# Ledger of designs, part 27: VHH binders against UPF0598 protein C8orf82 homolog

Target 1, 218 residues: UPF0598 protein C8orf82 homolog, of Mus musculus (Mouse) (q8ve95)
Amino acid sequence: MWPPSGAVRNLALVLARSQRARTCSGVERVSYTQGQSPEPRTREYFYYVDHQGQLFLDDSKMKNFITCFKDLQFLVTFFSRLRPNHSGRYEASFPFLSLCGRERNFLRCEDRPVVFTHLLASDSESPRLSYCGGGEALAIPFEPARLLPLAANGRLYHPAPERAGGVGLVRSALAFELSACFEYGPSSPTVPSHVHWQGRRIALTMDLAPLLPAAPPP
Below, E stands for the ipSAE of ESMFold2; O stands for the ipSAE of OpenDDE; V2 stands for 0.75 times the mean of E and O plus 0.25 times the DockQ between their complexes.

## First folded at step 22 (VHH; framework vhh_lunsekimig_d3)

Design d3 (from n3 with S30R; at its last look DockQ between E and O 0.53; V2 from the best seeds 0.76)
Fold by OpenDDE, look of step 22:
Structure d3 (fold): chain B 218 residues (1-218), chain A 120 residues (1-120)
Amino acid sequence: as target 1 above (218 residues)
Amino acid sequence: EVQLVESGGGVVQPGGSLRLSCAASGFTFRSYSLYWYRQAAGIERELIAAIRSGGSTKYVDSVKGRFTISRDNSENTMYLQMNSLRAEDTGLYYCATFDYSSGYWETDYWGQGTLVTVSS
């Protein structure tokens, strides 16, 4: 009577690859030419998003409100198609990619590729956060509970589309406006615990915190 | 038409003081938050000070204790008192206001800037 062979349940440790939100790390400037054609009928362009949410050509000498892209259709097309760069090209230097027909638009950013710039009034119960100047076309529901003030850099974050990294930066001016709604307790004067929104006191969830790089140790 | 006009920039020695002004027109001045940005050469424009319609203020750490933002609603003018100026304060200073409800860049209003140079 041969004893039954104990089925070693291979606990496949599903290594939850913590998809570390690809931070726009200041990687070494790679050599490129705007409009280059590595393949027939393909053109590559290189872009930069600043902390204000303004889109530039990466090689623009001046990056300001005058030189940024403002064409709504272009911005909407560009950011609606934004995804992590897994093209095998420029992945370290340009961690995001927007495909438009035959064009590969590589994108790097100062902080996040999604930068919330406006708070759109909605007839609905909740306003919408618009990003990168895309108006209603580039907007998501505003979730005040999920605002993440980061003490390490003084910046404010909000959930963003997963395809664009899942976390967006709130531009500083808008963050300043939103900060008026924050409640600080005596125990933590630098990190709010609640947000007052539309007459409601809402606890901040801090659920985005794990998705942000830990501040380098001092 | 919304207009913002900065003035008061100039050359000053380290440790010196300047007062910038931003004259505003074309919108209900008292109802809007106002901002000072600066842009050093080769660096991105950064928010350095903000003032809400109600008068609450915020400063970045680099200017905290040295700069004071204020507004006079009767004159539609915002000010930036800059004390203890440093070489790193050199740059073009912009006045700004935003209508956040539109979602478009066209409702971001900027002045032309005033140059501040801190040099020995």
Scores: ipSAE 0.884, ipTM 0.955, lowest interface PAE 0.5, mean pLDDT 92
Fold by ESMFold2, look of step 22:
Structure d3 (fold): chain B 218 residues (1-218), chain A 120 residues (1-120)
Amino acid sequence: as target 1 above (218 residues)
Amino acid sequence: EVQLVESGGGVVQPGGSLRLSCAASGFTFRSYSLYWYRQAAGIERELIAAIRSGGSTKYVDSVKGRFTISRDNSENTMYLQMNSLRAEDTGLYYCATFDYSSGYWETDYWGQGTLVTVSS
């Protein structure tokens, strides 16, 4: 048996953020060795997250759905400890860092370190978005009013934990599913003005826009 | 249990056409959205076309107007009709379906891929 995706309802709303979101962009030409030990009792590892939310070692030659990390406990630990990289090491190339015991796990991203991959069902009317394959352990309330379609790159964004940049990417397949709920304004056919969710017509707040830089060129 | 098998890849000249098939089993086919992804050498895998259970479709700009996704619920098969092929369409093409409700990677299902080469 396979449950159809999407079967819940209602929402919640809070608003407000204050910090410029960190972005991961471009090709980074940095030298490192996986497992290096620049100090006693510390090891450093280097990771990459793609626009689908899949996590890899940064230097993996093959990055696809077969080779990504899938272990739930590892993913939950990795992403729950994610924060901006202020370690003094590799900050330009790896904007985020996950501290797991004595390990510094540096992260760079194709777009955002948080990528929402699934929309979880529940018996309540409060659906949750989960990210990076972490299920309920890596999930936050879905806030349809705060979805941000970005015309420059055709991608969809949603609030994420502030320490992970405050804004997350909605992966392409899930963004396609959610796009059926968008209503476009009469003067702006490229950018939607409203989302229809669970029988309600909700104006998009656009409050995430200041946290997103202009999309990098292809 | 869930299985997706792509077929129909091959070598085609620029401007030519090709039809890919994705045969599915092990789930209630008509109830799920289906996706085509492609991965070219040196590039991240990308979603290129999608079709909902209700039949609505979406395409990325680079294939819109040239590719047509469709599904046959009686045969549990999805198709991708590819017209006006270009060299940049070369890559490995995957079909996929996802169980969004679980939130785990293990319930995202992928085929093995079929290779499309566009060259002269």
Scores: ipSAE 0.773, ipTM 0.915, lowest interface PAE 0.9, mean pLDDT 85
ESMFold2 (binder alone), look of step 22: mean pLDDT 81; pTM 0.799

